# Ledger of designs, part 14: VHH binders against Toll-like receptor 5 (TLR5)

Target 1, 146 residues: Toll-like receptor 5 (TLR5), of Homo sapiens (Human) (o60602r691to836)
Amino acid sequence: YKYDAYLCFSSKDFTWVQNALLKHLDTQYSDQNRFNLCFEERDFVPGENRIANIQDAIWNSRKIVCLVSRHFLRDGWCLEAFSYAQGRCLSDLNSALIMVVVGSLSQYQLMKHQSIRGFVQKQQYLRWPEDLQDVGWFLHKLSQQI
Key: E = the ipSAE of ESMFold2; O = the ipSAE of OpenDDE; V2 = 0.75 times the mean of E and O plus 0.25 times the DockQ between their complexes.

## First folded at step 9 (VHH; framework vhh_8cml_1)

Design N1 (from M1 with D59Y; at its last look DockQ between E and O 0.98; V2 from the best seeds 0.84)
Fold by ESMFold2, look of step 9:
Structure N1 (fold): chain B 146 residues (1-146), chain A 122 residues (1-122)
Amino acid sequence: as target 1 above (146 residues)
Amino acid sequence: EVQLVESGGGLVQPGGSLRLSCAASGFTFSDYYMGWFRQAPGQEREFVALISWSGGSTYYSDSAKGRFTISRDNAKNTVYLQMNSLKPEDTGVYFCAAVEYIYDATGTYDYWGQGTQVTVSS
């Protein structure tokens, strides 16, 4: 695979993703970091169809990490990427799709969205912590799944 | 229209107390972290306190620890800062801020209030 993980998130979350994840995980942000990550703002081919870029990122990445915030759930491209990544997981014995819930979204609120419903019903996701003391432990858990 | 409206500032003697309030509207208050920042003239805005959306976690700057208490009432959409043992160095404009999710207390906030003046003068 070209990438250890594709990070799928709403562009409205980019500043949070950069500070919370990229600076701590991505090797281009620091040589002390572990992973070669893919994300739209850096890695998509300019001028190429966005869905084609998403599909290429999903197939060229060992893992797909979807950062499911309220912004993600309001973005049709993000939901399509989630659905497409699930299709790849059906072809793979190890789950390639990692769902991370960000914010105070309840299971009831998440269940309203068909694209993610299977993961939500099985509680197959990580949560970004409410207690900021747990951020380091969260990053460790996420790193173990990547 | 999102609004954060601070109140409760004023002039107090060193060693005195003030209670700041911030009334929030235009968003779902219980989904947001709420924080207090302050700014003295000619200085950068600095973090004072943060409380998580449930109220389960609180965070304080070193200068605030032991003297200030942040709290929230989600039924009233209001966050408070109880400030005790006030010092002249606490003088400044105090701002309420809100964010839905954040990586640390000094990060980027979504909404800011207009501020309320606190002056601690002998």
Scores: ipSAE 0.715, ipTM 0.844, lowest interface PAE 0.9, mean pLDDT 91
Fold by OpenDDE, look of step 9:
Structure N1 (fold): chain B 146 residues (1-146), chain A 122 residues (1-122)
Amino acid sequence: as target 1 above (146 residues)
Amino acid sequence: EVQLVESGGGLVQPGGSLRLSCAASGFTFSDYYMGWFRQAPGQEREFVALISWSGGSTYYSDSAKGRFTISRDNAKNTVYLQMNSLKPEDTGVYFCAAVEYIYDATGTYDYWGQGTQVTVSS
């Protein structure tokens, strides 16, 4: 695989993602980091079909990490990416899709979205911790899954 | 329209107490972290306190620890800052801020109030 993980998130969450995850996980942000990540803002080919970019990212990454926020749920492209990621997982023995819920979204709210409903019902997903003291632990846990 | 309206500021003597309030509207209050920041004249805005959406987690700056208490009432869409043992160094404009999720207590916030003046002077 070209990438350790494809980070799928709403563009509206970029600043948060950059500070919360990329700075700590992505090797291009720091030599101390462990993962070569793919994300749209940096790695998608300009002028190429967006679906093609998403599919390429999904298939060229060992893992797919979807950061599911309210913005994510409102973004049709994110939901599409999530669906494609699930499609890939059907062909894999191991789940390549890591879902991370960000914010106070309840399971009920997540299940309102058809593309996510099945995953939430059948698979475990991670939650960004409410307590910032647990962020370090969370990043460690996420790293173990990537 | 999102609004954060601070109140409760004023002039107090050293050692005195104030209780700030921030009334929120225009968004789902219970889904957001609420924070207090302050800015003294000629200085940069600094973090004071933060409370999670459920109220289960609170965070304080070193200067605020032991003296300030942040709380919230989700039914009233209000966050509070109880300030005790006030010092002249606590003088500044206090701002209420809201953010849905954070990576750091001093990170970026989505919404800001206009601030309320707190002056601690003998």
Scores: ipSAE 0.870, ipTM 0.923, lowest interface PAE 0.5, mean pLDDT 95
ESMFold2 (binder alone), look of step 9: mean pLDDT 86; pTM 0.862

Design N2 (from M1 with L50M; at its last look DockQ between E and O 0.97; V2 from the best seeds 0.84)
Fold by ESMFold2, look of step 9:
Structure N2 (fold): chain B 146 residues (1-146), chain A 122 residues (1-122)
Amino acid sequence: as target 1 above (146 residues)
Amino acid sequence: EVQLVESGGGLVQPGGSLRLSCAASGFTFSDYYMGWFRQAPGQEREFVAMISWSGGSTDYSDSAKGRFTISRDNAKNTVYLQMNSLKPEDTGVYFCAAVEYIYDATGTYDYWGQGTQVTVSS
């Protein structure tokens, strides 16, 4: 695989993703970091079909990490990418899709969205912690799944 | 339209107390972290305190610890800052701020109030 993980998130969340995840996980942000990550703002090819970039990211990444915020759930491209990633997981014996819930979204609110409903029903997701003292432990746990 | 409206500022003597309030509207208050920041003339805004959306987690600047208490009432869409043992260096404009999710207490907040003046002088 070209990437350890593709980070799928709404462009409205980019500042949060950069400070919360990329600065701590991505090798291009620091040589002390562990992972070669893919994300749209850096790694998508300008002028190429957006669906082609999404498909390439999903198939060229060992893991797909979907950062499910309220913005993510309102973004048709994010939900479509989730669906494509699920299709890859069904054709791949290993679990490739990691769902991370960001914000105060309840299981009831998440269940309203068909694309993610299977993961939500089985509680197959991580939560970004409400208590910010737990962020270090969360990043360690996420790193273990990648 | 999102609004954060601070109140409760004023003039107080050193050693005194004030209770600030921030009334929120235009968003689901219980989904948001709330924070207090302050700005003295000629200085950048600085973090004072933060409280998580449920109220289960708080954080304070070093200068606020032990003297200030942040709290919230989700039924009233209001966040509070109880300020005790006030000092002249606490003088400034105090701002309420809100964000849905954040990476640390001093990070980027999405919504800001206009501020309330706190003046601590003899």
Scores: ipSAE 0.722, ipTM 0.846, lowest interface PAE 0.9, mean pLDDT 91
Fold by OpenDDE, look of step 9:
Structure N2 (fold): chain B 146 residues (1-146), chain A 122 residues (1-122)
Amino acid sequence: as target 1 above (146 residues)
Amino acid sequence: EVQLVESGGGLVQPGGSLRLSCAASGFTFSDYYMGWFRQAPGQEREFVAMISWSGGSTDYSDSAKGRFTISRDNAKNTVYLQMNSLKPEDTGVYFCAAVEYIYDATGTYDYWGQGTQVTVSS
C-alpha cells in the first residue's frame, strides 16, 4: 500500500483534524510520527474526478479512518467515501475501516444515516474522548489499529 | 442566529469575587464545549477555563487554577465562571466561547460572545 491510512473527514473539520491527529500521526508533519497518511486536502489530484480520488485513496491505503462528525454526516462525499470503504472491507478478510466519532453524536443519531447504520450496529467504533486527558490514550489506541 | 451573551462583569477590589454568566442561544448548547477567555488591554486573548458538553470534564489556565471554577447548566443554556480571590492582573474583557469538539483546551472555538468587562482595582 502507498499509505498507511486514508483519513476521511469533512473539509470543515480540517483545522481540528490537523491539530488533533495529523500533527501527531502523519510523518510529513513530523519525523517522529509513524504513519504515512492520505487525505484530500494534500493528496488528492487536482482536476481528477473526486470519486476516482476517493477510490484510489481507499484502495491504496492499508486502513481507512473516517472521522465522523456532524459535518461529516452532512457531507455527501464523506458518506459516499464511507460506503466505498465498507465495500472494500467486504472484500477483505480484515476490517480496514476505522470509524472515529467526533463530538457528542449519539448512536441513535448515527443510525439515522443509512450508510453508517450497518457499521454502527455490527462493528465497534472509536470516540474522540470528551476528556482531553484521555487524548494520549486515544491516539495510542488509534495508532494500534492503523 | 447563534448568540453568546456574557454578563456579571464589573469592578471589584483585590481579593473579591465575581460570577460571570454566558447565555447561549441559536445552537444545541448541550453538544458544545464551553470556554472562557480573557483579554487584557494591549495583550492577546488568553484561555481561562473550559468545560465539556456534559460538564464531566474541565480545564483551567495556570493562573485560574484554584481560584476560578467553570460550570454549566444545560437546562438553562448557560455557562458560568466563578472567580474568587481576584487580582489586578485578572482585569480584562472576558469572553464566552463554544465549540463542538476540541483538540486542546486553548484550541479554536466556533462561536464567541462580545465579552464582559472585569476590573480588579483597589
Scores: ipSAE 0.863, ipTM 0.920, lowest interface PAE 0.5, mean pLDDT 95
ESMFold2 (binder alone), look of step 9: mean pLDDT 84; pTM 0.846

Design N3 (from M1 with T106E; at its last look DockQ between E and O 0.97; V2 from the best seeds 0.84)
Fold by ESMFold2, look of step 9:
Structure N3 (fold): chain B 146 residues (1-146), chain A 122 residues (1-122)
Amino acid sequence: as target 1 above (146 residues)
Amino acid sequence: EVQLVESGGGLVQPGGSLRLSCAASGFTFSDYYMGWFRQAPGQEREFVALISWSGGSTDYSDSAKGRFTISRDNAKNTVYLQMNSLKPEDTGVYFCAAVEYIYDAEGTYDYWGQGTQVTVSS
């Protein structure tokens, strides 16, 4: 695989993703970081069809991490990416898709969205911590799943 | 329109107390972390206190610990800062801020109030 993980998130969340995840995980942000990550703002090919870029990122990455915030849920491309990544998980017989819930989204609120409902029903997701003292533990746990 | 309106500032003697309030509208208050920041003239805005959306966790700056208490009432869309044992160095404009999710207390906030003046003088 070209990438250890594709990070799928709404462009409205980029500043949060950069400070919370990329600076701690991505090798281009620090040589002490562990992973070669893919994300749209840096790695997508300008001028290519956006769905083609998303599909390429999903197939060229060992893991797909979807950062499910309210912005993610309001972005049709993010939901399409989630659905497409689920298809890869079924075909590859490995669990490549990691769902991370960000913000105060309840299971009831998440269940309203068909694209993610299977993961929500099985409680197959991590949750970004409400207590900021737990952020270090969360980053360790996410790193283990990647 | 999102609006954060601070109140409760004023003039107080050293050792005194004030309770700041911040009334929020235009967004779902219970989905947001709420924070207090302050700014003295010629200085950068500095973090004072943060409370999570449920009220289940709080963070304080070193200067606020033990003297200030942040709390929230989600039914009234209001966050509070109880300030005790006030010192002249606490003087400044106090701002309310809101963010949906954050990586640490001094991160980027989505909304800011206009501020309320707190003056601690003999």
Scores: ipSAE 0.716, ipTM 0.847, lowest interface PAE 0.9, mean pLDDT 91
Fold by OpenDDE, look of step 9:
Structure N3 (fold): chain B 146 residues (1-146), chain A 122 residues (1-122)
Amino acid sequence: as target 1 above (146 residues)
Amino acid sequence: EVQLVESGGGLVQPGGSLRLSCAASGFTFSDYYMGWFRQAPGQEREFVALISWSGGSTDYSDSAKGRFTISRDNAKNTVYLQMNSLKPEDTGVYFCAAVEYIYDAEGTYDYWGQGTQVTVSS
């Protein structure tokens, strides 16, 4: 695989994602980091079909990490990416999709979305910790799954 | 329209106490972290306290620890800052801030109030 993980998130969450995850995980942000991540703002080919970019990212990454926020749920492209990621998992018979819930979203709220409902019912997902003191632990846990 | 309106500031003597309130409107209050920041004259805005959406988690700056207490009432869409043992160095404009999720206590917040003046002087 070209990437360790495709990080899928709403563009509205970029600042948060950059500070919460990329700075700590992505090798281009620091040589002390462990993962070669793919994300839209940096790695998608300008002018190329967006679906093609998403699919390429999904299939060229060992893992797919979806950061599910309220913004994510409101973004049709994010939901589409999530669906494609699930499709890959079915094809590979591998749990390549890592779902991370961000914010106070409840299980019920997540299940309102058809593309996510099946996943949350059948698969375990991670939740960004409410307590900042647990962020280090969370990043470690996430790293183990990537 | 999102609004954060601070109140409760004023002039107090060293060792005194104040209770700040921040009334929120225009967004789902119970889904947001609420924080307090302050800015002294000629200084940069600094983090004071933070409380999670449920109230289950709080964080404080070193200067605030042991003296300040952040709390919230989601039914009233209000966050509070109880400030005890106030010092002259606590003087500044105190701002209420809101963010749905955080990466750092001093990170980026989505909404800000206009601030309330707190002056600690003998």
Scores: ipSAE 0.870, ipTM 0.922, lowest interface PAE 0.5, mean pLDDT 95
ESMFold2 (binder alone), look of step 9: mean pLDDT 86; pTM 0.863

Design N4 (from M1 with W53Y; at its last look DockQ between E and O 0.96; V2 from the best seeds 0.84)
Fold by OpenDDE, look of step 9:
Structure N4 (fold): chain B 146 residues (1-146), chain A 122 residues (1-122)
Amino acid sequence: as target 1 above (146 residues)
Amino acid sequence: EVQLVESGGGLVQPGGSLRLSCAASGFTFSDYYMGWFRQAPGQEREFVALISYSGGSTDYSDSAKGRFTISRDNAKNTVYLQMNSLKPEDTGVYFCAAVEYIYDATGTYDYWGQGTQVTVSS
C-alpha cells in the first residue's frame, strides 16, 4: 500500500484534524510520527474526479479512518467515501475501516444515516475522548489499529 | 444567530469572589464544550477553564486551579465561573467560548462572547 491510512473527514474539520491527529500521526508533519497518511487537502489530485480520488485513496491505503462528526454526516462526499470503504472491507478478511466518532453524536443519531447504520450495528467504533487527559491514550489506541 | 453573553464581572478587592455567567443561544448548548478565557491589558488571551458537554470533565489553567470552578446548567444554556481568592493578576476581560469538540484546551473555539470586565484592585 502507498499509505498506512486514508483519513476521511469533512473539510470543515480540517483544522481540528490537523491539530488532533495529523500533527501526532503523520510523518510529513513530524519525523517522529509513524504513519504515512492520505487525506484530501494534501494528496488528492487536482482536476481529477473526486470519486476517483476517493477510491484511489481507499484502495491505496492499508486502513481507512473516517472521522465522523456532524459535519461529516452532512457531507455527501464523506458518506459516499464511507460506503466505498465499507465495500472494500467486504473483500478483506480484516476490517480495514476504522470509524471514529467526534463530538456528542449519539448512536441513535448515527443510525439515522443509512450508510453508517449497518456499521454501527455490526462493528465497534471509536469515540474521541471527552476528557482531554485521555487524548494520549486514544491516539495510542488508534495507532495500534492503523 | 449564535450568541454568548457574559455577565457578573466587576470590581473586587484582593481575596474577593466573583461569579461569572455566560448565557448561550442560537445553538444546541449541550453539544458543546464551554470555556472561559481572559485577556489582561497588553497581553494575549489565555485559557482559564473548560467544561465538557454534561459537566463530566473539567480542565483549568495552573493559575485557576484551586481557586476557580467552572460549571454549567444545560437547562438554562448557561456556563458559570466561580472565582474565589481573586488576585490583582486576575484582572482582565473574561470571555466565554464554545466548541463542539476539542483537541486541546487552548485550541480553536467556534463561538466567542464579547467579554466581561473583571478588576481586582485594593
Scores: ipSAE 0.867, ipTM 0.919, lowest interface PAE 0.5, mean pLDDT 95
Fold by ESMFold2, look of step 9:
Structure N4 (fold): chain B 146 residues (1-146), chain A 122 residues (1-122)
Amino acid sequence: as target 1 above (146 residues)
Amino acid sequence: EVQLVESGGGLVQPGGSLRLSCAASGFTFSDYYMGWFRQAPGQEREFVALISYSGGSTDYSDSAKGRFTISRDNAKNTVYLQMNSLKPEDTGVYFCAAVEYIYDATGTYDYWGQGTQVTVSS
């Protein structure tokens, strides 16, 4: 695979994703980081069809990490990318899709969205910690799943 | 329209106490982390205290630990900062801030209040 993981997130979350994840995980942010990540703001081909970029990112990445915030859930592109990534998981029979819930979203609120409902029902997601003292442990846990 | 309105600032003698309040409106308060920051004249704004959206966890700057207590009342959409054992170096404008999710206490906040002045002098 070209990438260890494709990070799928709403563009409204980019500053958070950069500071919370990319600076600690992506090798282009530090040579001490472990992963070659893909994300839209850096890696999508300008001027190319957005669907094609999303499809290429999903198929060229070993893992797909969806950062599910309220912004993600209100972004039609993010929800379509989640659905498309599920299709890849079924086709290769290997779970490549990692769902990370960000913010105060309850299980009830998550269940309202059909695209993610299967993952939510089976508790197949990680949650960004409410207690900031747990962030380091969470990053280690996420790294182990990538 | 989102509003954060600080109150409770004033002039206090060293060793005194003061309780700041920040009333929030225009967003779902219980979904947001709330923080207090302060800014002395000619200085950058600095972190003081943070409380999680449920109130279940708190963080403090080194200068605030043991003297200040952040709390929140989600029924009143209000966050508080109880400030004890005040020192002249605590003087500044205190700002309330809100963010839905954050990676550390000094991260980017979505909303800011206009501030309330705290002056500690004899």
Scores: ipSAE 0.731, ipTM 0.857, lowest interface PAE 0.9, mean pLDDT 91
ESMFold2 (binder alone), look of step 9: mean pLDDT 85; pTM 0.859

Design N5 (from M1 with A105L; at its last look DockQ between E and O 0.94; V2 from the best seeds 0.81)
Fold by OpenDDE, look of step 9:
Order: structure tokens, then sequence, then C-alpha cells
Structure N5 (fold): chain B 146 residues (1-146), chain A 122 residues (1-122)
């Protein structure tokens, strides 16, 4: 695989993602980091079909990490990416998709979205910790899954 | 329209107490972290306290620890800052802020109030 993980998130969450995850996980942000991540703002090919970019990212990454926020749920492209990621998982018969819920979203709210409902019902997903003191632990846990 | 309206500020003597309130409207209050910041004259805005959406997690600046208590009432869409043992150096404009999720205590907040003046002077 070209990437350790494709990080899928809403563009509206970029600042948070950059500070909360990329700075700590992505090797291009620091040589002390462990993972070669793919994400749209940096790695998608300009002018290429967006679906093609998403699919390439998914299939060229060992893992797919979806940061499911309220913005994510409102973004049709994110939901499409999630669906494609699930499709890959079915094809590969593995758990390449890592779902991370960000914010106070309840399971009920997540299940309102058809693309996510099945995953939430059948698979375990991670929640970004409510307490900042647990962020380090969380990042470690996430890293183990990537 | 999103609004954060601070109240409860005023003039107090050193060692005194104040209770600040921030009334929120225009967004789902219970989904947001609520924070208090302050800005003294000629100084940069600094973090004071933060409370998670459920109230289960709180954080304080070093200067606030032991003296200030942040709390919230989601039914009233209000966050509070109880300030005890006030010092002259606590003087400043206190701002209420809201953010849906955080990466650190001083990160980007989504919404800000206009602030309320707190003056600690003998």
Amino acid sequence: as target 1 above (146 residues)
Amino acid sequence: EVQLVESGGGLVQPGGSLRLSCAASGFTFSDYYMGWFRQAPGQEREFVALISWSGGSTDYSDSAKGRFTISRDNAKNTVYLQMNSLKPEDTGVYFCAAVEYIYDLTGTYDYWGQGTQVTVSS
C-alpha cells in the first residue's frame, strides 16, 4: 500500500484534524510520527474526478480512518467515502475501516444515516475522548489499529 | 443567530467572589464544550476554564485552579464561572466561548461572547 491510512473527514474539520491527529500521526508533519497518511487537502489530485480520488485513496491505503462528526454526516462525499470503504472491507473480508466518532453524537443520531447504520450496529467504533487527558491514550489506541 | 451573553461581572475587593454567567442561544448548547477566557489590558486573551458538553470533564488554567469553578446547566443553556479568592491580577474582560470538540485547551472556538468586565481592586 502507498499509505498507511486514508484519513477521511469533512473539510470543515480540517483545522481540528490537523491539530488533533495529523501533527501527531503523519510523518510529513513530523519525522517522529509513524504513519504515512492520505487526506484530501494534501494528496488528492487536482482536476481529477473526486470519486476517483476517494477510491484511489481507499484502495491505496492499508486502513481507512473516518472521522465522523456532524460535519461529516452533512457531507455527501464523506458518506460516499464511508460507503466505498465499507465495500472494500467486504471485498477484503477484513476490518480495514476505522470509524472515529467526534463530538457528542449519539448512536441514535449516527443510525439516522443509512450509510453508517449498518456499521454502527455490527462493528465497534471509536469515540474521540471527552476529556483531553485521555487524548494521548486514544491516539495510542488508534495507532495500534492503523 | 448564535449568541453568547456574559453577565455577572463587576467590581470586587481582593479576596472577594463573583459568579459569571453565560447564556447561550442559537445552537445546540448541550453538544458544545463551554469555556471561559479573559483578557487583561494590554495582554493577550488567555484560557481560564473549560467544561465538556456533559459536564463530566473540566479543565482550568494554573491561575484558576483551586479558586475558580466552571459549571453548566444544559436545561438553561447557561455556563457559569464561580470565582473565589479574587486577586487584582484577575482583572480583565471575561469571555464565554463554545466549541463542539477540542484538541487542546487553547484551540479554535466556534463562538464567542462579547465579554463582561471583572475588576478586582482595593
Scores: ipSAE 0.838, ipTM 0.910, lowest interface PAE 0.6, mean pLDDT 95
Fold by ESMFold2, look of step 9:
Structure N5 (fold): chain B 146 residues (1-146), chain A 122 residues (1-122)
Amino acid sequence: as target 1 above (146 residues)
Amino acid sequence: EVQLVESGGGLVQPGGSLRLSCAASGFTFSDYYMGWFRQAPGQEREFVALISWSGGSTDYSDSAKGRFTISRDNAKNTVYLQMNSLKPEDTGVYFCAAVEYIYDLTGTYDYWGQGTQVTVSS
């Protein structure tokens, strides 16, 4: 695979993702970081169809990490990417799709969205911690799943 | 329209106490972290305290720790800052702020109040 993981997130979350994840995980942000990541703002081919870029990112990445915030759930492209990534996971022996819930989204609120309902019912997701003291442990746990 | 309205500021002698309130409207209050910041004249705005959406987690600046207590009442859409043992260096405009999710104490906040003046002087 070209990338260790494709990070799928709403463009409205880019600043949060940069500071929360990219600066700690992506090798282009620091040579002490561990992963070669893919994300739209840096890695998509300019001028190419957005759906084609999403499909390429999903197939060229060993893992797909979807950062499910309220912005994510209001973005049709994000939900489409989640559904497409699930299609790829049906062909894998190991789950390639990692769902991370960000913010105060309850099980009830998540269940309202058909695209993610399978993962939500199985409780197959991580939560970005409410207690900021737990962020370091969360980053370690996420790194182990990538 | 989102509004954050601070109240409870005023003039107090050193060693005194004040309780600030911030009434929120225009968003689902229980989904948001709430924070307090302060700004003295000629200085940058600085973090004071943060409380998570459930109220289960709180964080304080070094200068506030042990003297200030942040709390929230989600039924009243209000966050509070109890300030005890006030010192002249606590003087400034106190702002409440709201954010849905953050990565550290100095992250970007979505909404800000207009502030309430706190003055600690003899």
Scores: ipSAE 0.683, ipTM 0.833, lowest interface PAE 1.1, mean pLDDT 90
ESMFold2 (binder alone), look of step 9: mean pLDDT 84; pTM 0.846

Design N6 (from M1 with T108E; at its last fold request DockQ between E and O 0.95; V2 from the best seeds 0.84)
Fold by ESMFold2, look of step 9:
Structure N6 (fold): chain B 146 residues (1-146), chain A 122 residues (1-122)
Amino acid sequence: as target 1 above (146 residues)
Amino acid sequence: EVQLVESGGGLVQPGGSLRLSCAASGFTFSDYYMGWFRQAPGQEREFVALISWSGGSTDYSDSAKGRFTISRDNAKNTVYLQMNSLKPEDTGVYFCAAVEYIYDATGEYDYWGQGTQVTVSS
């Protein structure tokens, strides 16, 4: 695989993702970090078909991490990427898709979205912590999943 | 239109108390962290206190710990800052702020109020 993980998130969340995750996980942000990550703002080919870029990222990454916020759920491309990643998991016979819920979204609110309903029903997701003192433990837990 | 409106500021003697309120509208209050910041003239705005969307978690600056208490009432869309044992160094404009999800208490907030003046002087 070209990447350890593809981070799929709404462009509206980029600043949060950069500060919360990329600076701590991505080797291009620090040589002390562990992972070779892929994300749209840096790694997609400008001018190429966006669907093709998403599909390439999903198939060239060992893991796919979907950062499910309210912005993610309002973005048809993010939801389509989630669906494509699920298809890869079934084909590959292993779970490559990591779902991370960001914000106050309840399970009831998440269940309203067909694309993610399977993961939500099984509670197959991590949640970015409400208590900021737990962020370090969350980053460790996410790193173990990647 | 999002609004955050602070109130409760004023002039108080050292050792006194004030209770600040911030009334929120234009967004779903219970989905947001609420924070208080303060700024003296010519200085950078500094973090004072943060409370999570459910009220289950709080964080305070070193200068606020033990003297200030942040709380919220999600039914009234209001966040409060109880300020006890006030010192002249607490003087400044106090702003409330809101963010849906955050990585650090001093991170970027989505919405800001216009502030309320707190002056601690003999």
Scores: ipSAE 0.738, ipTM 0.859, lowest interface PAE 0.9, mean pLDDT 91
Fold by OpenDDE, fold request of step 11:
Structure N6 (fold): chain B 146 residues (1-146), chain A 122 residues (1-122)
Amino acid sequence: as target 1 above (146 residues)
Amino acid sequence: EVQLVESGGGLVQPGGSLRLSCAASGFTFSDYYMGWFRQAPGQEREFVALISWSGGSTDYSDSAKGRFTISRDNAKNTVYLQMNSLKPEDTGVYFCAAVEYIYDATGEYDYWGQGTQVTVSS
């Protein structure tokens, strides 16, 4: 695989993602980081079909990490990416899709979205910690899954 | 329209107490972290306190720890800052801020109030 993980998130969450995850996980942000991540803002090919970019990112990454926020759930492209990621998981022996819930979204609220309902019901997912003191532990846990 | 309106500021003597309030409207209050910041004259805005959407998690600056208490009432869409043992160096404009999720207590916030003046002087 070209990438350790494709990080899928709403463009509205970019600043948060950059500071919360990329700075700590992506090797291009720091030599101390461990993962070569793929994300739209940096790695998608300009002029290429967006779906093609998403599919390429999914299939060229060992893992897919979807950051499910309210912005994510309102973004059709994110939901599409999630669906494609689930499709890939059907062909893999191991689940390649890691779902991370960001914000106060409840299980009930997540299940309102058909695109992720099945995953939420059947698969374990991570939640960004409410307490910032647990961020280090979370990043470690996420890293173990990537 | 999103509104954050601070109140409760004023003049107090050293060692005194104030309770600030921030009334929120225009967004789902219970889904947001609420924070207090302050800015002294000629200084940069600095973090004071943070409370999670549920109230289950709080964070304070070193200066605020032990003296200030942040709390919230989601039914009233209000966040509070109880300030005890006030010092002259606590003087400044106190701002209320809101963000749905955070990466750092001093990170980016989505909404800001206009601020309320707190003056600690003998």
Scores: ipSAE 0.880, ipTM 0.928, lowest interface PAE 0.5, mean pLDDT 96
ESMFold2 (binder alone), look of step 9: mean pLDDT 86; pTM 0.862
OpenDDE, look of step 9: ipSAE 0.879; ipTM 0.926
ESMFold2, fold request of step 11: ipSAE 0.718, 0.726, 0.708; ipTM 0.850, 0.855, 0.843
ESMFold2 (binder alone), fold request of step 11: mean pLDDT 86, 86, 86; pTM 0.861, 0.863, 0.866
OpenDDE, fold request of step 11: ipSAE 0.880, 0.879; ipTM 0.927, 0.927

